# Ledger of designs, part 488: VH-VL binders against q9umr5

Target 1, 268 residues: q9umr5
Amino acid sequence: SYKPVIVVHGLFDSSYSFRHLLEYINETHPGTVVTVLDLFDGRESLRPLWEQVQGFREAVVPIMAKAPQGVHLICYSQGGLVCRALLSVMDDHNVDSFISLSSPQMGQYGDTDYLKWLFPTSMRSNLYRICYSPWGQEFSICNYWHDPHHDDLYLNASSFLALINGERDHPNATVWRKNFLRVGHLVLIGGPDDGVITPWQSSFFGFYDANETVLEMEEQLVYLRDSFGLKTLLARGAIVRCPMAGISHTAWHSNRTLYETCIEPWLS
Below, E stands for the ipSAE of ESMFold2; O stands for the ipSAE of OpenDDE; V2 stands for 0.75 times the mean of E and O plus 0.25 times the DockQ between their complexes.

## First folded at step 24 (VH-VL)

Design kk11 (framework fv_nofazinlimab; at its last look DockQ between E and O 0.73; V2 from the best seeds 0.84)
Fold by ESMFold2, look of step 24:
Structure kk11 (fold): chain C 268 residues (1-268), chain A 122 residues (1-122), chain B 112 residues (1-112)
Amino acid sequence: as target 1 above (268 residues)
Amino acid sequence: QVQLVQSGAEVKKPGSSVKVSCKASGGTFSSYAISWVRQAPGQGLEYLGYIIPIFEAANYNEKFKGRVTITADKSTSTAYMELSSLRSEDTAVYYCARVDFDEYGSYGMDVWGQGTMVTVSS
Amino acid sequence: DVVMTQSPLSLPVTLGQPASISCRSSQSLVWRDSNTYLNWFQQRPGQSPRRLIYKVSDRDSGVPDRFSGSGSGTDFTLKISRVEAEDVGVYYCMQGTHWPRTFGQGTKLEIK
């Protein structure tokens, strides 16, 4: 029998978006119990990410308790950050595969359709003024906004990303790293034609330096210092990178080739 | 430079709702937040909530138990506050105020509307 | 909710004399960036509130230098070095660090 699968959706999203993914799992792995968590839908996905983590934590506890042999997580877009935080804060998680489906794991520094459609002028260059304030940090987008040109503000103001990356000191950093390292596999999925995640390499823990040159995961300080366990996981052979071109942001969970290539092998 | 102009006074019956508008001029409407604050006659200031128009996202004071809705129309640079299930205790002047995300990090409601009196009576 | 407590609630003062208003919060107002988001507002009779001070001690543009703010952590003070007739009104402290934002009860400044 297959391990249960828990699905966590992204920004402005709902459980309906995953109907094709559910069909693929049912067809290829019949009998798999799949739960798409129906929390923080639509505009509620803008609530602070720690609020979302707490809510999703409460929802996954009974699912994990019923499955002592383990579960899998499939976490899409913003949902991949929620899931990474879950793996850090839960001492008792039993997650085997964490499948990060086009998630901004190192943050976001780019205009989206939502941010530019009315007021396009110099948006990403100025969003740090909103995001690195008490007011902005009360919304999820700002919790992972990562302005490479205002590193001190990011490090001081980030309530979420700088903490789960171990970039800002906090008393739980050692425990969070230990908890994260209990995962069996970290499966990273994304691609150059995503169109929303900026840089798209954020889905693979790559990100901009101060010149907006993308440095890959192995060049990031959080990797080199092993701040939350990436270097340890890679050395263990537990990180799977599955890039795929030709897929837009809204299509990751409705592409059968992507599912068969990048997701299905990890749904033991 | 920035000005906030609110809709006119309203008289409402208990159980109904009211929607107050706040039209902004000057500055860039999507670059700041709009707060809503009320003041009952002879009383102090009470914070209702705010919206950041660029995110189309609002936060609400829990005290109002889901009775308040704050929205914005970016095309007209107008914010709205709707309070439903009105009670006599909701009689107050309702203010909108700007929160600017300036270089000084001030954030403290630097521009206020003129206020809108809402009277709830039988 | 962070409770903001002002003292006194009524402050009669003689023209030309100093005035001092205290504000205490139930929690530290220091945010993670090390700034303290404590504001002071003045509401003259029949008018909307006007911000005087932000970040504890920074005066807004056009606010006379007879107004000063001080304090740290949970205890804050607004001082008026020489009260003028135009200063009559109600003064509020407000914290911007924590959700929801909260005001003190107000201090009514009157000329004796």
Scores: ipSAE 0.827, ipTM 0.918, lowest interface PAE 0.8, mean pLDDT 91
Fold by OpenDDE, look of step 24:
Parts: structure tokens; sequence; C-alpha cells
Structure kk11 (fold): chain C 268 residues (1-268), chain A 122 residues (1-122), chain B 112 residues (1-112)
């Protein structure tokens, strides 16, 4: 039998968005128990990410307990950050494959047509004033806002991304790293035509430097310092990178070719 | 100079809803948060919630158990506060106030509306 | 919720004399960026509240220099060096660090 699959949605999303993915899984892996967690849907996805992590944790614990052989996580967009945090705080998770589906794993700094109303270009340079405040950090979108021009503010004000990345010291850093390293495989999916994740390399732990030059995962301090285990995972062959062009952000979970190429191989 | 102008006084029956408006002028609405605070007669100030219009996102004091809804119309630079299932205890002056995310990091309510009296009575 | 406790609640003052209001929070108001988001508001009779002080000690434009804020962590003070007739009203401290935002009970300043 196939291991259960748990799906975590993204910002302003719901379980309905994954109807095609469910169809693909059912067709290719019949009998798979797929649970799309119906938590923090729609506008509720703006709740602080730690609050979401707690909610999703409560939902996944019983699923994991009933699946002693392990489970797979498919986490889309913002959900990918939730899942990474989830795996960091859970010392007893049994996740085989963690599939990060077009997630801003290294943060967000930019806008697209889809999120233009949320991150207008004219405001991008000044959004740090909102996001790196007590007010801004009360919303999920600011919890992973990563302004490369205000790194000091990011490191000090970020209540979520900086912590799960181990970029800011905290008493749980070692334990979180240990917990995260329990994952069997980390499957990173994203692409240049995403149009939302900015930069799109964030889905692969790449990100801007102070000059807005995109650096790859291996050039990031979090990797070099192995702050949460990326270097260790890579060394043991546990990281899979699956870039794909021609896919818009809202289509990652509804593209058959993407599913067959990047997702299906890790659901066995 | 930024100003906040609120809608007029309201008289409501218990169980009904009230919606108060707060129009901002003289500034960039998208750069602010709008907070809502109320004050019962002869009492102190109570924070209801706030909205960040650019995010179209609001945060609410759980004390009100979902009775408060805060919205904003960026096109008119107007914030709204709706309170449902009104009770006599909801009788108060309701204020909107601006939170300016300036370079100084004030994050306080530096501009206030004139207040809107809401009376809930049978 | 963070409880803000002001003292005194009633403050009769002679004109020209100094006044001091204390505000204590139930937990530290220091935020992650090392700032402390404590505000002081003045509400004159029949008027809307007016912010006097933000971030513990920063004075808003137009606020007379006779008003000053101080403190750290959980203990804060608003001082008026020379009370004037126009200073009559209720003063509130407010914390902006934690959710939900909370106010002190208010201190009513009156002229003797």
Amino acid sequence: as target 1 above (268 residues)
Amino acid sequence: QVQLVQSGAEVKKPGSSVKVSCKASGGTFSSYAISWVRQAPGQGLEYLGYIIPIFEAANYNEKFKGRVTITADKSTSTAYMELSSLRSEDTAVYYCARVDFDEYGSYGMDVWGQGTMVTVSS
Amino acid sequence: DVVMTQSPLSLPVTLGQPASISCRSSQSLVWRDSNTYLNWFQQRPGQSPRRLIYKVSDRDSGVPDRFSGSGSGTDFTLKISRVEAEDVGVYYCMQGTHWPRTFGQGTKLEIK
C-alpha cells in the first residue's frame, strides 16, 4: 500500500485548488489516502505562520500516528514554509518525502500580477516598514518577507523565517535542525515562469544578495553554516531539485507533466 | 495634514448591526493601518482591531468573539468597522486612528477621528 | 493579554506644579527589534485622544516640551514639568508590542 499523503495549501487557498492533484494521485497511486488539510483557508491564511504551524500540527499528528511506515507531505506555496516549520518543531514526525511545491523557502521580496495588490512594486522597497513591525508580523505574508536591503531589520524583526532558517540565534535551533533532518527526502519544486515567488529561486533556497543578485542555495549562509540542515541533507543525497519552466504559480498543483516528473516519483 | 473623518452618530436596537466609516485625507492610505478603539461613557479606551489596507488584512481583539469586521476601500481611502449582535454594553464612542509606518518606526496612533457615538437601546 | 496598570487613577495638581503618572505592564514591552512600543495619549474633555509620546520617550510634533516619557521593560512614566490649565484631561498609556493592543485604565488630571 502507498503511504498517506498530506497536502498543505498556500496563501488565499483552499482544498478545492488541489482537485486535479487528487485526481492525479488517485489515478497513478490508487488506494492512496490523501488528506488536504482544510485549515486556515482563504483570508485565514493571513494568520501568523506560527499559529498555522500549531493548527496544522494538531491535524497531522493523528494522521502520522496511524501511518507507522511514514507519510508524504505536499506543501504548496506558503504551505511549504508551514511544513518546514512543522518538521522543525516535531521531534517525532515520520515524513518520508517533503515536497515543497513552489514555496518561498528563502522568503519573498517582490510582486507579480497575482500578488500585485498585496505587494505593489511601488511599495516593495518600503514594505519593510510595515512587515518588520509588531503590526506586520501579525500576518503570514510578513513572516517570510525578506528584504535584502534591510537585512538587519529582517534578522531582528522576522518572527518566523529568520528563526526556522537559524539565521537568528534561538534556544531551539539545534533541536529544530535535528528534527528537520528526520525527513527522508526534501523535494524542491519551482520554476522561472512562476510569476509569484520572487525570486523564483527562493523555491530552491536561492535568494537576493544586497545588490539583488540571485545566489544559489550553496552560496547562502544558512547552507554554509548548515543552520537547519540543508548542507547535511544535500551531502546524504536527500535533496531533490526539480525546476520546471512554463508553469505559472497557480498551476503547479494542476499540471500533469509536473506531477509525473516532480511529484509522482516520491509518492511510492 | 492627515485627517480622519468618521460617520455620524448611530442609534441601534439590541441584536442589530452598526457600520461606522472612517475616511482618510491628506496622506497615502496604503501606507497606513487603521485602528478602531471604543470608549464607553465615563470609561477607558478599548482596542477592537485594525486593518492594513494594502494587505486587505485585519486583526481583531478576540474579546469580541467575531462580532467585529473591519474593512477598507482603498479607492476611497475609507475604513469601516462593523459590529454585529449589538448589546447595551456596546454603547460607546468609536474612534478610528491611523498607524503610520514611517521611517521612524512610530507604529502608534498619531491621528484620530472625531469619534462616532453608537447608542444601543431598546 | 498584557495588562497595563496606571497610577494614580486620579491626579489633582496645582497649576505650575509638576505631575507624574506611572504605567506598568504585566510583561516586557520590548519587541524583537529592541524597541519598546509604549505610547501615551491625552484626552481632553469632549475631545478625541491625542498621542503625546511614542516609543517610551519620543514626543510628537506640537507636544510641549513640558511633557516627557521615560522607562523601560515594564515600568514607564509620563511627567509634566509644569502643569497648565490646558493639561486637564485623562491620560492613557498603551502598549503596541503585543496583541491585542491594550490601554491603561487612564489617569484623570484635574486642577486643585
Scores: ipSAE 0.920, ipTM 0.957, lowest interface PAE 0.5, mean pLDDT 95
ESMFold2 (binder alone), look of step 24: mean pLDDT 89; pTM 0.920

Design kk12 (framework fv_nofazinlimab; at its last look DockQ between E and O 0.73; V2 from the best seeds 0.85)
Fold by OpenDDE, look of step 24:
Structure kk12 (fold): chain C 268 residues (1-268), chain A 122 residues (1-122), chain B 112 residues (1-112)
Amino acid sequence: as target 1 above (268 residues)
Amino acid sequence: QVQLVQSGAEVKKPGSSVKVSCKASGGTFSSYAISWVRQAPGQGLEYLGYIIPIFEAANYNDKFKGRVTITADKSTSTAYMELSSLRSEDTAVYYCARVDFEDYGSYGMDVWGQGTMVTVSS
Amino acid sequence: DVVMTQSPLSLPVTLGQPASISCRSSQSLVWRDSNTYLYWFQQRPGQSPRRLIYKVSDRDSGVPDRFSGSGSGTDFTLKISRVEAEDVGVYYCMQGTHWPRTFGQGTKLEIK
């Protein structure tokens, strides 16, 4: 039988968004038990990410316990960060494939039409004033705001991304790395036509330098220092990169070609 | 000079709801958070929650979760605080106050509304 | 929740004399950016609160220099070097570091 699949949604999302994905999985892998976690939906997805991690942890633990052979995670957008953190804090997870579906794994710095109301162009350069404050860090969107022009503020104020990345020292860094490395495969999915994740390479652990030049995963300090295990995962062939053009952010979970190419191979 | 002007006094029955408005003028509404604080007669200050209008997101004191709703209309630079299931203990002056993000580190509530008296009585 | 404890709760002062108000927090108010988000507010009779001090010791514009804030970690003090009649009111400390935001009980300053 197929391993259970757990789905974690993104910002302002709900389980309803994954109806097509469920259809695809059911069609290609009949009998698969798919659980779309109905937690922190809609506006509740603005709750602090650590709060979300705890909530989702409580939900996945029973599922994992009933699946001794392992489970697969499909985590969309903001959910990808939640899942990465989840795998970092859980010393007993049994995740075979962690599928990061267009997630801002290295953070967000930019506005798009979809999120322009959250990140107006006029505010992008100044959003650090909000996000890197006690007030801002109480919302998920600020927990992974990564301003390349204010790196010191990011490193100090970020309550989530800087920690799970191991960019800021903390007493659990070694353990979190060990836990995360329990994953069988890390499948990174994203693309240039996403229109939301900015830069889109963030889905592949790429990100801006101080000049807003996009650097690849292998050029990132978190990789070079192997702060949370990316270098180790890559070395053992556990990282899969699946870029795809022509897919908008809200379509990653509803594109059949994307599913067949980037998701289905890892649901065995 | 930034000013916050609140709606007028309210008299409500127990179990009903009240919605207080707070209009900001003289500044950039999108650069602020709006906090809500109440003060019962002869008592101290109590923090209810705040909203960051640009995010259209609010955070609430757990003490009031489920009863308080904070919203904002960016087009009118107005924040709202709605408190439901009113009790006599909710009788207080309700204040809105600005959290200014333009000056990094100087966040606190530097501008206050004039207050809105809400009386809950049978 | 972080408990803010002020002392004294009542402060009778002679005009021209100094005044001092203590505020203690149940845990450190130093945030991860190394700032301490401790505020002092003044509320005159029949008026809205007014911020006097932010980040422990920074004065708001228009606040007389006779007001000063000091402290660190969990212990903070507001001082008035020479109390004037217009200083009558209730003073509150507030922490902005932890959620939820919390106030001290208030200190009522009166003229003897």
Scores: ipSAE 0.924, ipTM 0.960, lowest interface PAE 0.5, mean pLDDT 95
Fold by ESMFold2, look of step 24:
Structure kk12 (fold): chain C 268 residues (1-268), chain A 122 residues (1-122), chain B 112 residues (1-112)
Amino acid sequence: as target 1 above (268 residues)
Amino acid sequence: QVQLVQSGAEVKKPGSSVKVSCKASGGTFSSYAISWVRQAPGQGLEYLGYIIPIFEAANYNDKFKGRVTITADKSTSTAYMELSSLRSEDTAVYYCARVDFEDYGSYGMDVWGQGTMVTVSS
Amino acid sequence: DVVMTQSPLSLPVTLGQPASISCRSSQSLVWRDSNTYLYWFQQRPGQSPRRLIYKVSDRDSGVPDRFSGSGSGTDFTLKISRVEAEDVGVYYCMQGTHWPRTFGQGTKLEIK
């Protein structure tokens, strides 16, 4: 029998968005118990990410308790950050595959179509003023905003991303690393035609340097210092990279070829 | 330079709703948050919540969550606060106030509206 | 919620004499960036509140030099070096570090 699958959605999203993914799982792995968590839907997805992590933690505990052989996570967009934090804060998680579906794992530094027409200049160059303030950090977008031109403000102000990446000192860093390392596989999915995640390599733990040149995962300081376990996971053979071109941000969970290539093999 | 002008006084019956407007002039409205604060007669200041218009998202004090709705219209540079299921203890002056993000470290409530008296009676 | 406690709540002062208002928070107001988001507001009779001080000690433009703020962590003070007739009103501290933002009870300053 197949391990249960837990699905965590992204920003401005709902459980209905995953109907095609559910159909694919049912067709290829009949009998799999799939739960799409119905929390922080729509505009509630702007709540602080630590608040979302707490709510999702409470929802996953009974599912994991009923499945002693383990569970899988499929976590889309912003949801991939929620899931990575879950893996860090849960001493007792039993996640085998963590499938990160086009998630901004190293942060976001890009305008979205939702915001471009309201701001007279590029919003990405100005959002740091809002995001790196006490008011801004009370919204999820700002919890993973990562301005490569204001890295000192990012490191000082980030309430979420800089902490789960181990980019600033934190008393829980050792425990979070230990918990994260209990995952069986980290499956990273994304691609150059996503159109929203910026840089798209953030889905693979890549990110901009100060010149907006993308440094890949193995070039990142957090990898080199193994601050939360990426180097250890890669050395164990536990990191799977599955890039795919030609898929827009809203289509990752409704593309059968992507499912069969990048997701299905990990739903044991 | 920046001014906040609020709508006029309201008299309401218990159980009804009130919607107070706050129009900003000057500055860039999308670079603000707009806070809402109230003051019952002879009482201190009480924070209701705020909105960041570019996120179209508000944060509410739990004391008022469920009865208060804060919105913004970027095209008119106007924020709104609606309080439902009114009670006599909601009689107060309601203020809007700006949170400014242009000046690092300044932020909270550097510009205030003139206040809107809301009276809930009979 | 962070509780902001002011003392005294009533402050009669002789014209031309100094005044001092205390504000204490139930939690540190130092935010992640090392700034302390403690504010002082003045509300003159019949008027909206006006910000005097932000970030503990920074005076806003147009606020007279006789107003000064000090303190750190959880203990803060607003001082008026020489009280003038126009200073009559209620003074509030507010913290902007934690959600929800909270005010002190107010200190009513009156001329004896």
Scores: ipSAE 0.845, ipTM 0.929, lowest interface PAE 0.7, mean pLDDT 91
ESMFold2 (binder alone), look of step 24: mean pLDDT 90; pTM 0.933

Design kk13 (framework fv_nofazinlimab; at its last look DockQ between E and O 0.80; V2 from the best seeds 0.86)
Fold by OpenDDE, look of step 24:
Structure kk13 (fold): chain C 268 residues (1-268), chain A 122 residues (1-122), chain B 112 residues (1-112)
Amino acid sequence: as target 1 above (268 residues)
Amino acid sequence: QVQLVQSGAEVKKPGSSVKVSCKASGYTFSSYAISWVRQAPGQGLEYLGYIIPIFEAANYNDKFKGRVTITADKSTSTAYMELSSLRSEDTAVYYCARVDFDEYGSYPMDVWGQGTMVTVSS
Amino acid sequence: DVVMTQSPLSLPVTLGQPASISCRSSQSLVWRDGNTYLYWFQQRPGQSPRRLIYKVSDRDSGVPDRFSGSGSGTDFTLKISRVEAEDVGVYYCMQSTHWPRTFGQGTKLEIK
């Protein structure tokens, strides 16, 4: 039998968005128990990410307990960050494959059409003023805002990304790293035509330097310092990178080719 | 001149809803947040919640969760506070206030509306 | 929730004399950025509240020099060096470091 699949949605999303993914899984892996978690849907996805992590943890614990052989996680967009944090705080998770589906794993610093919709009267260069405040950090979108021009503010104010990345020292860093390293495979999915994740390489733990030059995962301090286990995972062959062009952000979970190429191989 | 102008006094029956408006002028509406505070007669100030218009996102005091809804219309630079299932205890003056942000921190409540009296009585 | 405790709650003062109001928070108001988001508001009779002090000790524009804020961590003070008739009203401290935002009970300043 196939291992259960748990799906975590993204910002302003709901379980309904994954109807095609469910269809694909059912067709290719019949009998798979797929649970799309209907938590923090729609506008509720703006709640602080740690609050979401707690909620999703409560939901996944019973599922994991009933699946001693392990489970797979498919986590979309913002959900990918939630899942990474979830795996960091859970010392008893049994996740075989963690599939990060177009997630801003190294944060967001973009001014795309999607962001303009969300921030119609603001430029990305000014968002740090709001996001790196007690007020901004009360919303998920600011919890992974990563302004490369305000590194000090990011490191100090970020209540989520800087912590799960181990970029800011905290007493749980070692334990979180240990927990995260329990994952069997980390499958990173994203692409240049995403249009939302900015830079799109963030889905692969790449990100801007101070000059807005995109550096790859292996050039990031979090990798070099192995702050949360990326270097260790890569060394053991546990990281899979699956870039794909021609896919917009809202289509990652509804593209058959993407599913067959990047998702299906890891659902066995 | 920076101003927050609120809608007029309201008299409501228990169980009904009230929606108070707060129109901002004299500044860039989307660069700031709007907080809502109330004050019962002869009592202190109580924080209800706030909205960050550029995010179209609001946060609420749990005390009022489920009853208060804060929205903003960026096109008219107007924030709204709606309180449902009104009770006599909701009788108060309701204030909107501006929240400022810069590179040095956040600066809440530097400009206040004139207040809106909401009376809940049978 | 962070509890803000003001003292005294009633403050009768003779004109020209100094006044002092204390505000204590149930936990530290220092945020990660190093700022302390403690504010003082004045509410004159029949008027909307007015911010006097932000971040513990910074005065808003137009606020007379006789008003000063001080403190750190959990203990804060608003001082009026020479009370004037126009200073009559209720004064509130507020914190915005933690959610939800919370006010002190208020201190009613009156002239003897």
Scores: ipSAE 0.916, ipTM 0.956, lowest interface PAE 0.5, mean pLDDT 95
Fold by ESMFold2, look of step 24:
Structure kk13 (fold): chain C 268 residues (1-268), chain A 122 residues (1-122), chain B 112 residues (1-112)
Amino acid sequence: as target 1 above (268 residues)
Amino acid sequence: QVQLVQSGAEVKKPGSSVKVSCKASGYTFSSYAISWVRQAPGQGLEYLGYIIPIFEAANYNDKFKGRVTITADKSTSTAYMELSSLRSEDTAVYYCARVDFDEYGSYPMDVWGQGTMVTVSS
Amino acid sequence: DVVMTQSPLSLPVTLGQPASISCRSSQSLVWRDGNTYLYWFQQRPGQSPRRLIYKVSDRDSGVPDRFSGSGSGTDFTLKISRVEAEDVGVYYCMQSTHWPRTFGQGTKLEIK
């Protein structure tokens, strides 16, 4: 039988958004127990990410306990950051495949056509003022806002991303790295036509340098220092990169070809 | 000139709701946050919550048991606070106040509205 | 919730004499950027509150230099070096480091 699959949704999202993904899994892997966690939906997805991690942790514990042979995670958008934190904070998680579906793993620094009224072009250069304050850090968007032009503010103020990336020292860093490295495979999915994740290479642990040049995962300091295990995972052959063009942010979990190419092979 | 102008006084029955407006002028509304604070007659200040209009995201003091809703309309530069299931102890002056941000820190309540008296009586 | 405790709650002062108001927080107000988000507000009779001091010790524009703030961590003080008649009102400390934001109980300053 197939390992259970746990699905974690993104910003302004809910379990209903994954109905097509559930259909695909049922067709290709009949009998697979799939749980789409119905927590922090809609506006509740703006709650601080550590609060969300705690809530999702409580929900996944019984599922993992009943599946001692392991589980898979499919984690979409903001949900991929929640899942990566889960893998770090859970001392004995049994996750085989962690499938990161267009998640801003190195952060977000950009405007989108779909959010233009929310994030005007001039605002991205000034959003650090709000996000790197106690006020902004009380919302999930700012927990992964990553302004490459204000790296010192990011490193000091980030309550979430700088910690789980090992960019700021903390007493649990060694334990979190050890826990994360117990994952069987890290499957990174995203693409240039996403339209929301900026740079889209954040889904592959790429990000801007100070000149807004995108550096790939292997050029990032967190990779080079192996701060939370990316270099170790890549050397082990445990990182799978599955880019796909032509998919907008809301369509990743409802594209059959994407599922068959990037997700299906990892749902043992 | 930066201003926050609130809606007028209200008299309400217990169990009803009230919605107070706070119209901002003289600054870029989306670059700041708006706090809501109340003061019962002869009493101290009590924090209700705030909104960051650029995110359309609000945070609420749990003390009010989910009775407070804070919204903003960027097209009119107006914030709103709605308090439902009113009780006599909700009788207070309700204030909106601006929160400023820069690279050196955050600066709540640099500009205050004039206050809105809400009286709850049977 | 972070509790902000002011003392005294009532402060009669002779005109021209100094006044001192204490504010203690139940938790450190130092945020991870190194700033301490502690503020002092003045509310004159019949008016909206007015911010006097931000970040412990910085005076707002138009606030007389007889007002000064000091302190660190959990213990803070507002001082008025020479009380004037216009200083009558209630003074509140407030913190914004922690959610929810909280105020002290207020200190009513009166001329005796």
Scores: ipSAE 0.854, ipTM 0.938, lowest interface PAE 0.7, mean pLDDT 92
ESMFold2 (binder alone), look of step 24: mean pLDDT 91; pTM 0.933

